# VH-VL binders against Probable transcription termination protein NusA (nusA): the designs that were tried, part 4

Target 1, 139 residues: Probable transcription termination protein NusA (nusA), of Halococcus morrhuae (Micrococcus morrhuae) (p15738)
Amino acid sequence: MRVTLSDTALRHIALFEDVTGASAVDCLVDDDRVCFLVATGEMSDAIGPDGTTVEQVEERLDKRVSLVENADTAELFVANALAPAVVHNVTISENASTVAYAEVDRADTGVAIGRDGETIETARRLAERQFDIDDIELA

## First folded at step 3 (VH-VL; framework fv_remtolumab_arm2)

Design s34 (from a5 with heavy chain R31S)
Fold by ESMFold2-Fast, scan of step 3:
Structure s34 (fold): chain C 139 residues (1-139), chain A 118 residues (1-118), chain B 107 residues (1-107)
Amino acid sequence: as target 1 above (139 residues)
Amino acid sequence: EVQLVQSGAEVKKPGSSVKVSCKASGGTFSSYAIGWVRQAPGQGLEWMGGIIPILGRADYAQKFQGRVTITADESTTTAYMELSGLTSDDTAVYYCARDYYGSGFDYWGQGTTVTVSS
Amino acid sequence: EIVLTQSPDFQSVTPKEKVTITCRASQRIGSYLHWYQQKPDQPPKLLIKYASQSISGVPSRFSGSGSGTDFTLTINGLEAEDAGTYYCHQSYSLPWTFGPGTKVDIK
């Protein structure tokens, strides 16, 4: 098992799957927000028309909800985690630690970082859990 | 489609143990949890614990820790609740019920009456 | 553990009246609050899950609302078959806990 889910994470995943019909493979729980790692190909089901489905999840949890789509490779995973920022390339480097270098479009650097760094920090946490990536650096 | 069928009524002496079974039919084993809830005569509902068979994980309410053991046999799709050290305070109807780890109990067994008397 | 309190303890209601039952949690539980109906000598029946989500086969007169600590179950136009005891249940934190119940009788 590559990741261990807490009691709270398992309950949140159960709620997410019941509301959306989509599967979540990981869940990060913070005081004010929850992030779900959505199974590959199921992101549109999780979001729903005009974001209405994910809004229902937010209402149920009484917390802000963010979604990241899972991927089979570390490179695609990192690009997905920084969405909707345009990512031109991702290079994984191992040099005592494993670092992902994401080449983000210049106009989208702020989008990749997110409000108060939320997007990039969530991406770093998920990349560590799923692919043993120690850090993500924007190139 | 989904049905939970429990074992029959039991009359037990103080200090003994009781083991109640809950056989599931339909899609209730593996990814679903089976919880145990009891109700003393004229009283409300009390959660005792539950098990998620696929995870091999059982959780218990503190009041029952050390006295209750919840197990599951996936080959027979049967969950069990064993309660030891019985006293008259354990006289109750014991229910098994299915949930998807906190989604609310959507299917319930018919209940098993356990009477503890001397 | 999270304590749930229900109000009222008992209510005697004329058919077709609106019934409101309140459940309050000792700490914030998001929407991890479910409502059950129990009739004498029967197991409980799930009416509402996740505070406000309807259950297939449950009459539309039953609705739920609320989040955080304060939750309400509403029966809009009580029918004779609705006599029973109503329980709230939280699944936010182990151990799961139930409210003490509200008994609804028909006059």
Scores: ipSAE 0.007, ipTM 0.627, lowest interface PAE 9.2, mean pLDDT 88

Design s35 (from a5 with heavy chain R31D)
Fold by ESMFold2-Fast, scan of step 3:
Structure s35 (fold): chain C 139 residues (1-139), chain A 118 residues (1-118), chain B 107 residues (1-107)
Amino acid sequence: as target 1 above (139 residues)
Amino acid sequence: EVQLVQSGAEVKKPGSSVKVSCKASGGTFSDYAIGWVRQAPGQGLEWMGGIIPILGRADYAQKFQGRVTITADESTTTAYMELSGLTSDDTAVYYCARDYYGSGFDYWGQGTTVTVSS
Amino acid sequence: EIVLTQSPDFQSVTPKEKVTITCRASQRIGSYLHWYQQKPDQPPKLLIKYASQSISGVPSRFSGSGSGTDFTLTINGLEAEDAGTYYCHQSYSLPWTFGPGTKVDIK
């Protein structure tokens, strides 16, 4: 584990794994929302048919739940974190800081940002924790 | 609306045990955790432990490990805290409180006074 | 275990004054810090969760700030009904711990 998880995050993960049968490798807990970083290949188990499984997690936690699928490469990770926005390419620039440049389909820029910037800010937090990426810029 | 109602005051002798109940109503019992917090006269708040009923999981503060047992009965929507080996240092008000998985304690029971006296 | 310290221990305040209470954690706890008010002979009441998030039904004069190790509870314009003891609480790491409390009286 690269990052240290709070015991509150571990409790959320334990509930998530009990309800879904999927594994979570990271968890961001805010007061009214939670994001789980789902193990690679386990997203469909986490979501469930018609989203019913993730809805059960939301009901138990009394919070909005978002899911991001983990990936083995920084490029795929960034694309996954911006889902369901269509990402054509991701370039990682490593100079004074590490910046991911995501080429998002023009029609999906708002989707990549999310309401009140939630999607892109969550993506930035997870990318820093998992891949030491300092920032994500939309191309 | 969620309401937590605790059992009544207890007077106990040193060396005995006490079991305090906390009955939850008005909400789905399994959707949250129940913590136990005590307060000695004129002192601050001290977390003793808690239980997550849906996971069957209880956690305890090290100071109370071996003396405290926290349980839950989903059929009666009641949580229990049993403290053994009582001494005068255990004289306190004992509270149960609801917690949405670490989001702070948003609902509290009225408190149960436990007095350990000869 | 994570130790929380509060400053000041006691404060006597004139009505309508601004009150600032500080909570310091012995290690970084992110934003997993909550504030409570306890009035005499009552259970505690949650005022602020996750360092800065408001609670429905709590007056807007109460606000929280901070992250990491240093946190502040502010009461902007103390009212007579605000006399009580204020506690911080961390839910970052088990065991959960509370600060020692800050008693606020009306002068």
Scores: ipSAE 0.039, ipTM 0.667, lowest interface PAE 6.7, mean pLDDT 87

Design s36 (from a5 with heavy chain S30R R31S)
Fold by ESMFold2-Fast, scan of step 3:
Structure s36 (fold): chain C 139 residues (1-139), chain A 118 residues (1-118), chain B 107 residues (1-107)
Amino acid sequence: as target 1 above (139 residues)
Amino acid sequence: EVQLVQSGAEVKKPGSSVKVSCKASGGTFRSYAIGWVRQAPGQGLEWMGGIIPILGRADYAQKFQGRVTITADESTTTAYMELSGLTSDDTAVYYCARDYYGSGFDYWGQGTTVTVSS
Amino acid sequence: EIVLTQSPDFQSVTPKEKVTITCRASQRIGSYLHWYQQKPDQPPKLLIKYASQSISGVPSRFSGSGSGTDFTLTINGLEAEDAGTYYCHQSYSLPWTFGPGTKVDIK
């Protein structure tokens, strides 16, 4: 899928790549937070030892930063976006809309939702941009 | 090694236009933005606009909007800046410079002197 | 547009002395602030990017710090070759803007 990156998103990606050495394929910019969609296999480079590399990105941007690892399939993408929640299965249903149903471990439902719904809302935004998924529902 | 080479000095009459070229070599032209910055004699630096070839997008400072056109030719790895409606206030050295989407201008052309006089 | 202010306008410095140049933005710009050196009849040269990141080939005596609205460029042990005009530049918001410059001369 083709996504259009804003000028601000491109500038944040350039800074992210310069600091981390990892590549970002998408970027969501909010007033207080930035989320980077990290190229598959490069998440450990983006995070760095004890999270120190991603903390440098936060300091440079003067915003909180979250990271989601990219994937080639919609199912794996949704599971990655809900990390660190344990996801047992993801099923994509296409009717009037395309909905991903994620079977999250019961103990991890709160983790999948995130503080103030941040994790699940970010996952929904990225899933729409990358895979044309209209919604993510936790099973 | 990255190098930006600009066209030569121009002397123009008021009301005419000027088109300056910036030939890039030794790097990935498509992935970088080329900005244009001018400097009037004894003055500071002023950003005019830039182009991001991979996006097909040019951005301009309001002051120059309607008078400046920035283009790029990927096949010749050359960026252009055309400024129309010249007045004596446009007498300056015009620089092209490369950046990676706001990373700071890491390579600069040598500058092109444009003199506008009757 | 974002306005950048530099201080001092001019500084004459003894060799080996520490030089500090300040750049202040009219609004918060995170770390999207870069520093340049310009010598007479030459294009500017990038010294520091993203407020504090080093540039390959630039002497280690140059360093940058700050975030938000208040930024500094430090030259720790000025050399004769460092005479020139120093500009800050913000790339947080279009249009890009430059500070008015600080001229540094050797005594």
Scores: ipSAE 0.013, ipTM 0.661, lowest interface PAE 7.6, mean pLDDT 88

Design s37 (from a5 with heavy chain D99G)
Fold by ESMFold2-Fast, scan of step 3:
Structure s37 (fold): chain C 139 residues (1-139), chain A 118 residues (1-118), chain B 107 residues (1-107)
Amino acid sequence: as target 1 above (139 residues)
Amino acid sequence: EVQLVQSGAEVKKPGSSVKVSCKASGGTFSRYAIGWVRQAPGQGLEWMGGIIPILGRADYAQKFQGRVTITADESTTTAYMELSGLTSDDTAVYYCARGYYGSGFDYWGQGTTVTVSS
Amino acid sequence: EIVLTQSPDFQSVTPKEKVTITCRASQRIGSYLHWYQQKPDQPPKLLIKYASQSISGVPSRFSGSGSGTDFTLTINGLEAEDAGTYYCHQSYSLPWTFGPGTKVDIK
């Protein structure tokens, strides 16, 4: 199960890795935004001091950039994808479909959803690509 | 650190084929790609194609489609460029160069001179 | 294919002068434009990547700017060792293409 990257995604990953020194394992490209799935443990390198490194990536792409840190388990992956929302627990249910239920702190529901639903929608797309999770539901 | 070492000069007859090698050593890059660029005497740089070994993907310039084949052996970290149906117009220095897909080429081989003469 | 045009074709300058080389793309390429220096009988050397990003080990007198279709390489205070041919290269769309080159000589 290997994800296929578009030419545009490969191009953006190359730029991201050259600017940040961090590795990206996936990239989602939308008209106004690019999301990079950052290798585990490399998030601070990607962000840089005061966010200056990721701002450099945004400037060169002329698009908003979001970052999600990769993880080895589906549960940790979903929690990382909803950052900076505080996630108390993630339960994976496997019936007719695979659904992740994320228990988000009540003060952080809006953060987990994101502006115009961007955070939760990106999390759902990445979880499907990386862990075959069909949906993420907030609890 | 990273070095690209190419095979030696070749003299070929019209209608034959040539296969140039490019061995990478000294470093590991995430998602590295190897491109092939040629330069005819007194002329500029012309991209022929490239390969992304980790993806098993090769891309070619239209001018060379059907005549060029680019391959890679990950176990020896060696890329190859084979050009068939040679004519005198193929006399050039052939370079391999390494970078990420869509990036500039950070490291270059020393070049391989291919001369096509009857 | 995307065509890159460079100006000037040739420039002969006195040491310490400022040199500006222009590269124009036939269509928008964002920041996917890179600059190289080539000396006789040597492979090209990457000077600037992604229009304006510096390369470790390349002297600070080399700088790049631009986006979209118009790009410039500036050498602020040319040194004798800077004589060579300068090429721009776009990696936005396949096939990758290079500009025709600008030759810089020192008087």
Scores: ipSAE 0.181, ipTM 0.727, lowest interface PAE 5.3, mean pLDDT 88

Design s38 (from a5 with heavy chain D99E)
Fold by ESMFold2-Fast, scan of step 3:
Structure s38 (fold): chain C 139 residues (1-139), chain A 118 residues (1-118), chain B 107 residues (1-107)
Amino acid sequence: as target 1 above (139 residues)
Amino acid sequence: EVQLVQSGAEVKKPGSSVKVSCKASGGTFSRYAIGWVRQAPGQGLEWMGGIIPILGRADYAQKFQGRVTITADESTTTAYMELSGLTSDDTAVYYCAREYYGSGFDYWGQGTTVTVSS
Amino acid sequence: EIVLTQSPDFQSVTPKEKVTITCRASQRIGSYLHWYQQKPDQPPKLLIKYASQSISGVPSRFSGSGSGTDFTLTINGLEAEDAGTYYCHQSYSLPWTFGPGTKVDIK
């Protein structure tokens, strides 16, 4: 594993994999919500028909659940993490720190940020853990 | 044909140690956790601790911390539980059981009776 | 540590009747609650996992429900082979803990 998982994250991953049949690469646990980083290509299995599978995970955890699909490149990962916002381009700048600049469609800036900054905050945390990206900035 | 097979019954003196083995067969060992649960005569179930072999992670109930050591050998697919400083309060049946960390114990060993007496 | 309590402690039931066993947690545990059956001189057997998920090979008369703090195991139409002690178990927070057990026998 690239990063170590807490006991809580590991238990949530075990439940997630048992319910969905999809694999999780990482898991972020907050007081009221859980985010799973889903293995590349397995997002449809995790969501299920009409979202019924991910709803079962939410029911089991008694918490809101969000899903982010993993990717093999930092650029695609950042675009996935801001879904369902339309991302036109992602540029990684590596100087004193590593920053991802995401060109988000004008209509989707709020979607990329999320309620109370939840989406962009989650994206930043996962990007740091998985790709050593220090920050994500919306263009 | 997944089975957990434990070592045989032990009679021990107060102050000694006991080491119980649990050999897994018929399935994949590495992705699962092995927990140890004991049951004193006429009493309920008590979780002592567990190990996730591929992560080298062992967890212990505070009551047993310092007296119990749980280890695993992936090459022989065997988990071990060693309990030291035995007293008559440690007389119990000791079970090993498999789980996918927090998923519930789906397979159990047959149990090992440990009797502590002079 | 999370404490689990079970009700009733003991139940003597006529064959074919419905049996209901309750498990209550001292804190919210989501659905990290599992049910076991233990017969004399045998290890426990997993009946229900994650509060309500069925286990392959376990008769359909066994079902589980609940989330958070209150959980129920139901046996719809008790059979003679169902006599035993039933335990709930939480895996939400270390240390894992078990309920004290409910003994079910047949009249």
Scores: ipSAE 0.370, ipTM 0.787, lowest interface PAE 3.0, mean pLDDT 90

Design s39 (from a5 with heavy chain Y100W)
Fold by ESMFold2-Fast, scan of step 3:
Formats: structure tokens, C-alpha cells, sequence
Structure s39 (fold): chain C 139 residues (1-139), chain A 118 residues (1-118), chain B 107 residues (1-107)
């Protein structure tokens, strides 16, 4: 795992941990949104009752916040990053490049892609940073 | 209890450099950062830069880029700020202050007066 | 660089009056806005962090509010010991910047 955090990402992580009590291991900062990679097992603490805790983070940052739960394996990581889409299987192919093929429930293809491609693009960015996966393709 | 103690006052000539120390005591120093803020006589507060000692990472305000160097020694829990190419505009009180990654400066050193005169 | 402006520059108040100091940022900074009190020949003291979060040991008469670009520090019932200069500080974007300060005197 090789992660370089910007000053902005470090500040956002500190605020996130202060508000939620959960740990974040990575943070993607965009103009209109922030995504936190939440430590394994701490997602419910980050979200809080009825989403109130993550809403406090959004209010403090004045940006939309998305959360992805970390995982120890590339396959589970990719499935978590595409949540709440139902992922039946993930296969990692390592040839000229490393590609994750995610078998997403047919009804959930749009959910896996997300509005304006946000979900799949965030998943691709995090998978590259955490597991050196070059691309994610939906099966 | 966290305490930051700075080195004593300095009188320097134009063109010289000054190195101010900030020794931290108490607390675990988990994720702390040390920032440096100066205040010229009768003026407001100006951030110069800071360091996250555990990461060895320092950041500087553009105005001081090339003239300021901020370092830390984990074994003695001491941060340093060295400012070179001094002019009379650098006459100020220099403070070190602890920050938790942008959470606000919760503990401050007592300040070090640096006077630059010919 | 983010510029912070404070209003008023100076305020002289009678003891027990309510004091309101405003800080405006040149761009949106979320809640990365902190308030400090500085007395003559002393370092600043953190009063409020993240726009509205209280600090242990700071009297409850101090409160903060706001988000985005407009922020307020309120002292509800000024005491003699509260005379000093008040600064806002943003930690949203490097370089960190401070407001120019608001001086509060007791009449």
C-alpha cells in the first residue's frame, strides 16, 4: 500500500475522525465532494444513526461526503467500493495491466456506475491507490 | 498537560539568520503538528509554516519559501524554525503552536522576540 | 490565498454587554474557521474551533456560529478579563491565514 496524502486530505481525515470516532485510511478530495476510505469494521460508526454522523461531516466540510469501507483483499475492496450495488463476484486479471472484473447484479448496473459515473470512478481511483489495480470493468 | 517552551530573545543584523527552538513536553504527540506564527509590533498574526514531525513533512507559506526551514527532532520533542536573509521587516515575536492537522492551534509557546537592526 | 476580513476593527463596550465579531472569508471554507483571544504580551489562546465547537476551560459565554463564508464570535456578557484582540483563522487551504483582528476594550 502506497498512499500520499495531500494537506487537504490530512485535514479532512482529522476532522472526520474527530466527528465520527472512526478511522479513515485514505481521502479523495474533489471540488464538490470528499470520499473517505473508512477502516474495516468502522463504517457504522462513520455513518451514525440515520446517517446523522456523516451529515455532520458534510456540514463541517461544506461538501458532499461519500464513504467506502476498506478491505484486506482486492476482491472485497472492489465490491465494497461499488456499494450499495449487489456484486456477485470479482475476478482480478493480471496480464499487461491489472483489471478487476466485477459481476454486478443486472438491476444494479446504474447504481455501480453512480450519478455522472461518480461511484465507478471513485472505485477506480481508490483501487489504484490501495491495490495497484489499473481498471475496474463491470461484467 | 502539554507545554511548548521556546528559546530566548535574539538581536540580529540584516542579512543574518536566526534559529528558534520550541520544546514540547507532556502529551503523547499522536498526530500533532507544530506551526510557526509571527507577529510584527502592532500587527496581526501571520502563518509561516509548519511540520508534522512523525511524517517528516514541512509546509511553508509562499512569502517565506526559500528563506524559512522548519525541522523537528522526535528524540528531544523539539521543533525548530530557521529564517535566513533577515531584514528589519522580520522584526517580530515568533510563536510555535500545536495543531492537529488544521483543528486550530490549541497550545502555544510563550513567543520569541527577534529584533533585526543594524 | 484565502483572505479573512473582520468587523468591527475596534469595539469599546460596557461590562455585561453582548459582543458580536464577524469574520468573512473570500471563498467557502466549510467550518475550518477558528477563533483566538490575545492579551497584550501573551500568545493567542484558542476559544472556538471548527466555527462552533467549544474548548474545554473556555467560559461558556464564548460561542461561535456560521459556515461557508460568514462566521460570528459572540461573547454573551462581557467580563473585564475579556479585554483583548480577537482573531479568526482559516485552516481550509494552505497557506493558513488569520483575520486582521478585532480589539475589544472595556469602557
Amino acid sequence: as target 1 above (139 residues)
Amino acid sequence: EVQLVQSGAEVKKPGSSVKVSCKASGGTFSRYAIGWVRQAPGQGLEWMGGIIPILGRADYAQKFQGRVTITADESTTTAYMELSGLTSDDTAVYYCARDWYGSGFDYWGQGTTVTVSS
Amino acid sequence: EIVLTQSPDFQSVTPKEKVTITCRASQRIGSYLHWYQQKPDQPPKLLIKYASQSISGVPSRFSGSGSGTDFTLTINGLEAEDAGTYYCHQSYSLPWTFGPGTKVDIK
Scores: ipSAE 0.148, ipTM 0.719, lowest interface PAE 5.3, mean pLDDT 89

Design s4 (from a5 with heavy chain G50E)
Fold by ESMFold2-Fast, scan of step 3:
Structure s4 (fold): chain C 139 residues (1-139), chain A 118 residues (1-118), chain B 107 residues (1-107)
Amino acid sequence: as target 1 above (139 residues)
Amino acid sequence: EVQLVQSGAEVKKPGSSVKVSCKASGGTFSRYAIGWVRQAPGQGLEWMGEIIPILGRADYAQKFQGRVTITADESTTTAYMELSGLTSDDTAVYYCARDYYGSGFDYWGQGTTVTVSS
Amino acid sequence: EIVLTQSPDFQSVTPKEKVTITCRASQRIGSYLHWYQQKPDQPPKLLIKYASQSISGVPSRFSGSGSGTDFTLTINGLEAEDAGTYYCHQSYSLPWTFGPGTKVDIK
């Protein structure tokens, strides 16, 4: 891990790994929820059959849990972070700042934004931490 | 096999310092926290602090802040707890114990008896 | 800091009887609650982690339950070897804290 993790984040990651068997490479801790950045290829282990494994993590933390799957490229990462919204294309523009432009299916704009903007804001926070992306804009 | 082995018993005068060692073997040292828990005669367990060697991070209970120092030497896989300004209230058995980011203390040292006598 | 209280302080029970020990936290701690057994002149031994998760090598008569603020350790059919002091421990927030302990004697 290349990012600085809080004591709380480290404890949550340890619990997550113990419950799921999957690895988390980052963790965002908020008052009402926790988001885990799941190692590439391990998302199905984290979710479990019918979502039962991630529900166990939620029960043990006593908080809502969201999961984002990590990726080797910035483009795939941004698409993963906006899941389950259908993302047709992601373009990274590197000028004065680095901005990711995600072309989201028209029907899924609300899904990409999420309740109270949670999905898009979480995606922006993780993209900054993992890929030095300053912003994500929906196209 | 994982094992934590502590240094031997100490008898100290009031005002002195004591440094207890905890040598870990058989497992990975750097990724686990080594915590220190003491127990006065006939009393319960009291957490003093811990260190996570890979992070170089030590945390202490407020009661011991300023007189306890916990360190680790990754080359010898040994953690240390030094307590200064000893008084008779520090007479206790001192344990080191391994923890993985709050998952519970799964392996314990045998304990080190520290007696502070005037 | 988070304060843990245990009930009862002491109990003396007959062999094979069911024993229940409760631990209450001063604030919600999810499932970051662990149980230990300590016998005289020995270090504590981890019995249950994360409120209800079993530990390899610990007899199945020991079980844990609860979440949030109220937790229970159950010994279903006390054996002579189970005499000792039982402690709960929270790892939700630093500093880590322990309950005051419950001493279990066998008649």
Scores: ipSAE 0.246, ipTM 0.763, lowest interface PAE 4.5, mean pLDDT 90

Design s40 (from a5 with heavy chain Y100F)
Fold by ESMFold2-Fast, scan of step 3:
Structure s40 (fold): chain C 139 residues (1-139), chain A 118 residues (1-118), chain B 107 residues (1-107)
Amino acid sequence: as target 1 above (139 residues)
Amino acid sequence: EVQLVQSGAEVKKPGSSVKVSCKASGGTFSRYAIGWVRQAPGQGLEWMGGIIPILGRADYAQKFQGRVTITADESTTTAYMELSGLTSDDTAVYYCARDFYGSGFDYWGQGTTVTVSS
Amino acid sequence: EIVLTQSPDFQSVTPKEKVTITCRASQRIGSYLHWYQQKPDQPPKLLIKYASQSISGVPSRFSGSGSGTDFTLTINGLEAEDAGTYYCHQSYSLPWTFGPGTKVDIK
């Protein structure tokens, strides 16, 4: 396993998979929210019709739930993590540190950042865990 | 069809150790966790610990830390629970049971009676 | 550790009567509560998982409800074969813990 999962994360993944039928590759647990990294191609199963399936996960956990779809490349992963913001391009720069530069549509900069920076912060945490990316900068 | 089959009854002297096996058949062994739960005569259920074979991770109840070791052999689909420093208070039926990371124990072994006496 | 308490500790019930067993957790555990039935000299059997989810092969007369700290197992129309001890179990936080059990006898 590339990533070390806490016992709490594993329990949340088990509940998530039981409720949704979708697989989770990773799980970030915070005090009042949980983020699942959903296996590629399984987001529609995780969300369910009109978001009812993910709402059931939220109710069972008694926490806000967010979903990020996994990807096989760092570039697509970063774009997915910033969804639903429109991302035109992602470039990875490797020097003293590894930084992803995401060209986000100007109208969607706020969406990419998220309320209180939650979206971009979650994206940075997941990118570090999955692709050893040290930072994400919006270009 | 999933089955958990445990080793047979044991009679042990105080101060010795016991190793109980739990062989799983059917299903995917490594995908699930195997927990160990004991029950003293006329008493309730007590969780001792468990192992997630695919992760090589074992967790123990504090009461048993230092005395219990839980292991798994994926090639034989067998989990083991070894309890050392036995006293008469360890006389109980020991069960292995399967869960999916805290989903509830859906399959149980038949139980292994361990009697500690001189 | 999270402590589970069950009420009542014992019931003697006539067949077809409704049985209600309560489990209370010392802390909030979401829906990470499961119910088991144990008959003499047998391992426990899972009846309900995640507070209210049914288990394939378990009679529909068994149902679970509750959230937070208070949970209920209901047997709607007790049958003779339902005599046994019923345990709740939390898997929210390690160590896993079980309630002390509720013994149900048939009159």
Scores: ipSAE 0.242, ipTM 0.753, lowest interface PAE 4.4, mean pLDDT 90

Design s41 (from a5 with heavy chain Y100R)
Fold by ESMFold2-Fast, scan of step 3:
Structure s41 (fold): chain C 139 residues (1-139), chain A 118 residues (1-118), chain B 107 residues (1-107)
Amino acid sequence: as target 1 above (139 residues)
Amino acid sequence: EVQLVQSGAEVKKPGSSVKVSCKASGGTFSRYAIGWVRQAPGQGLEWMGGIIPILGRADYAQKFQGRVTITADESTTTAYMELSGLTSDDTAVYYCARDRYGSGFDYWGQGTTVTVSS
Amino acid sequence: EIVLTQSPDFQSVTPKEKVTITCRASQRIGSYLHWYQQKPDQPPKLLIKYASQSISGVPSRFSGSGSGTDFTLTINGLEAEDAGTYYCHQSYSLPWTFGPGTKVDIK
């Protein structure tokens, strides 16, 4: 009920599941990249040996592909979305808005942000869609 | 084995409507889509629209918007295509076909011939 | 809408020869291109999906390839049972569209 999938996202999910055998819960589509929210416990199937399976998805889509593993709690979800950055703790604060504060290892701040901010922005979009989290702030 | 079985041939007058059914058996409805593709005599294939039953989502080709309605009944695993305002240009074989919304149509119904004549 | 063009329109081939059918899209469609075979008075049959992925039960002599806007279906060693009309289909953008078809006959 929380997630409305575009026709493009639905097509990409169908291709992803056909290639990988893993399930995708959500899909974000941008001009040059696609992010799949992979069902909990199915990440290794999505990546494949030496990353070959996710590389096949990239070839089929002709776009860069990133993967985020889903989780049942908001805290673990936020930590997963910032992978491979080391996240020590996630605190959810609910006031006028819902904000996730992620305590990221100092050496991994750049990893959590990502190239051109893509990792943190993707994490924010997915957290809003899946857990109604309004923002993610690095602590 | 997945099988799609369509309703029988129809002869309709200009200006009327036709409703074709497509009963799916075997397999799962989860994330599968049913598309409708028609073929006029001696012509190629033309996509009309499709539905993802589990999501209640239907999409239509612009050429048919306002004339075509695609629905599904999950309890009977049956999809329907209703086309209104029939003209002789609608004389064709109408196929239902299953995909996973863009994966290629892996199973097809046998086809339903619709003839529009006065 | 995305227009698909097929070549040739018609091809007559001797048994065991190689058949090549080309499909061109009016814009880039990734690998959202599928190939079908249709015999008279029968529904189409899916041969290749996502440009190059094989389908269970389809003979290995059928293969697909392509990138960008140019896609090819190859039959390596045509058999008599392969006579029919071949269609490409794109599912990259709504509305889905099909190519005009290529008819393959045996000499």
Scores: ipSAE 0.299, ipTM 0.785, lowest interface PAE 4.3, mean pLDDT 90

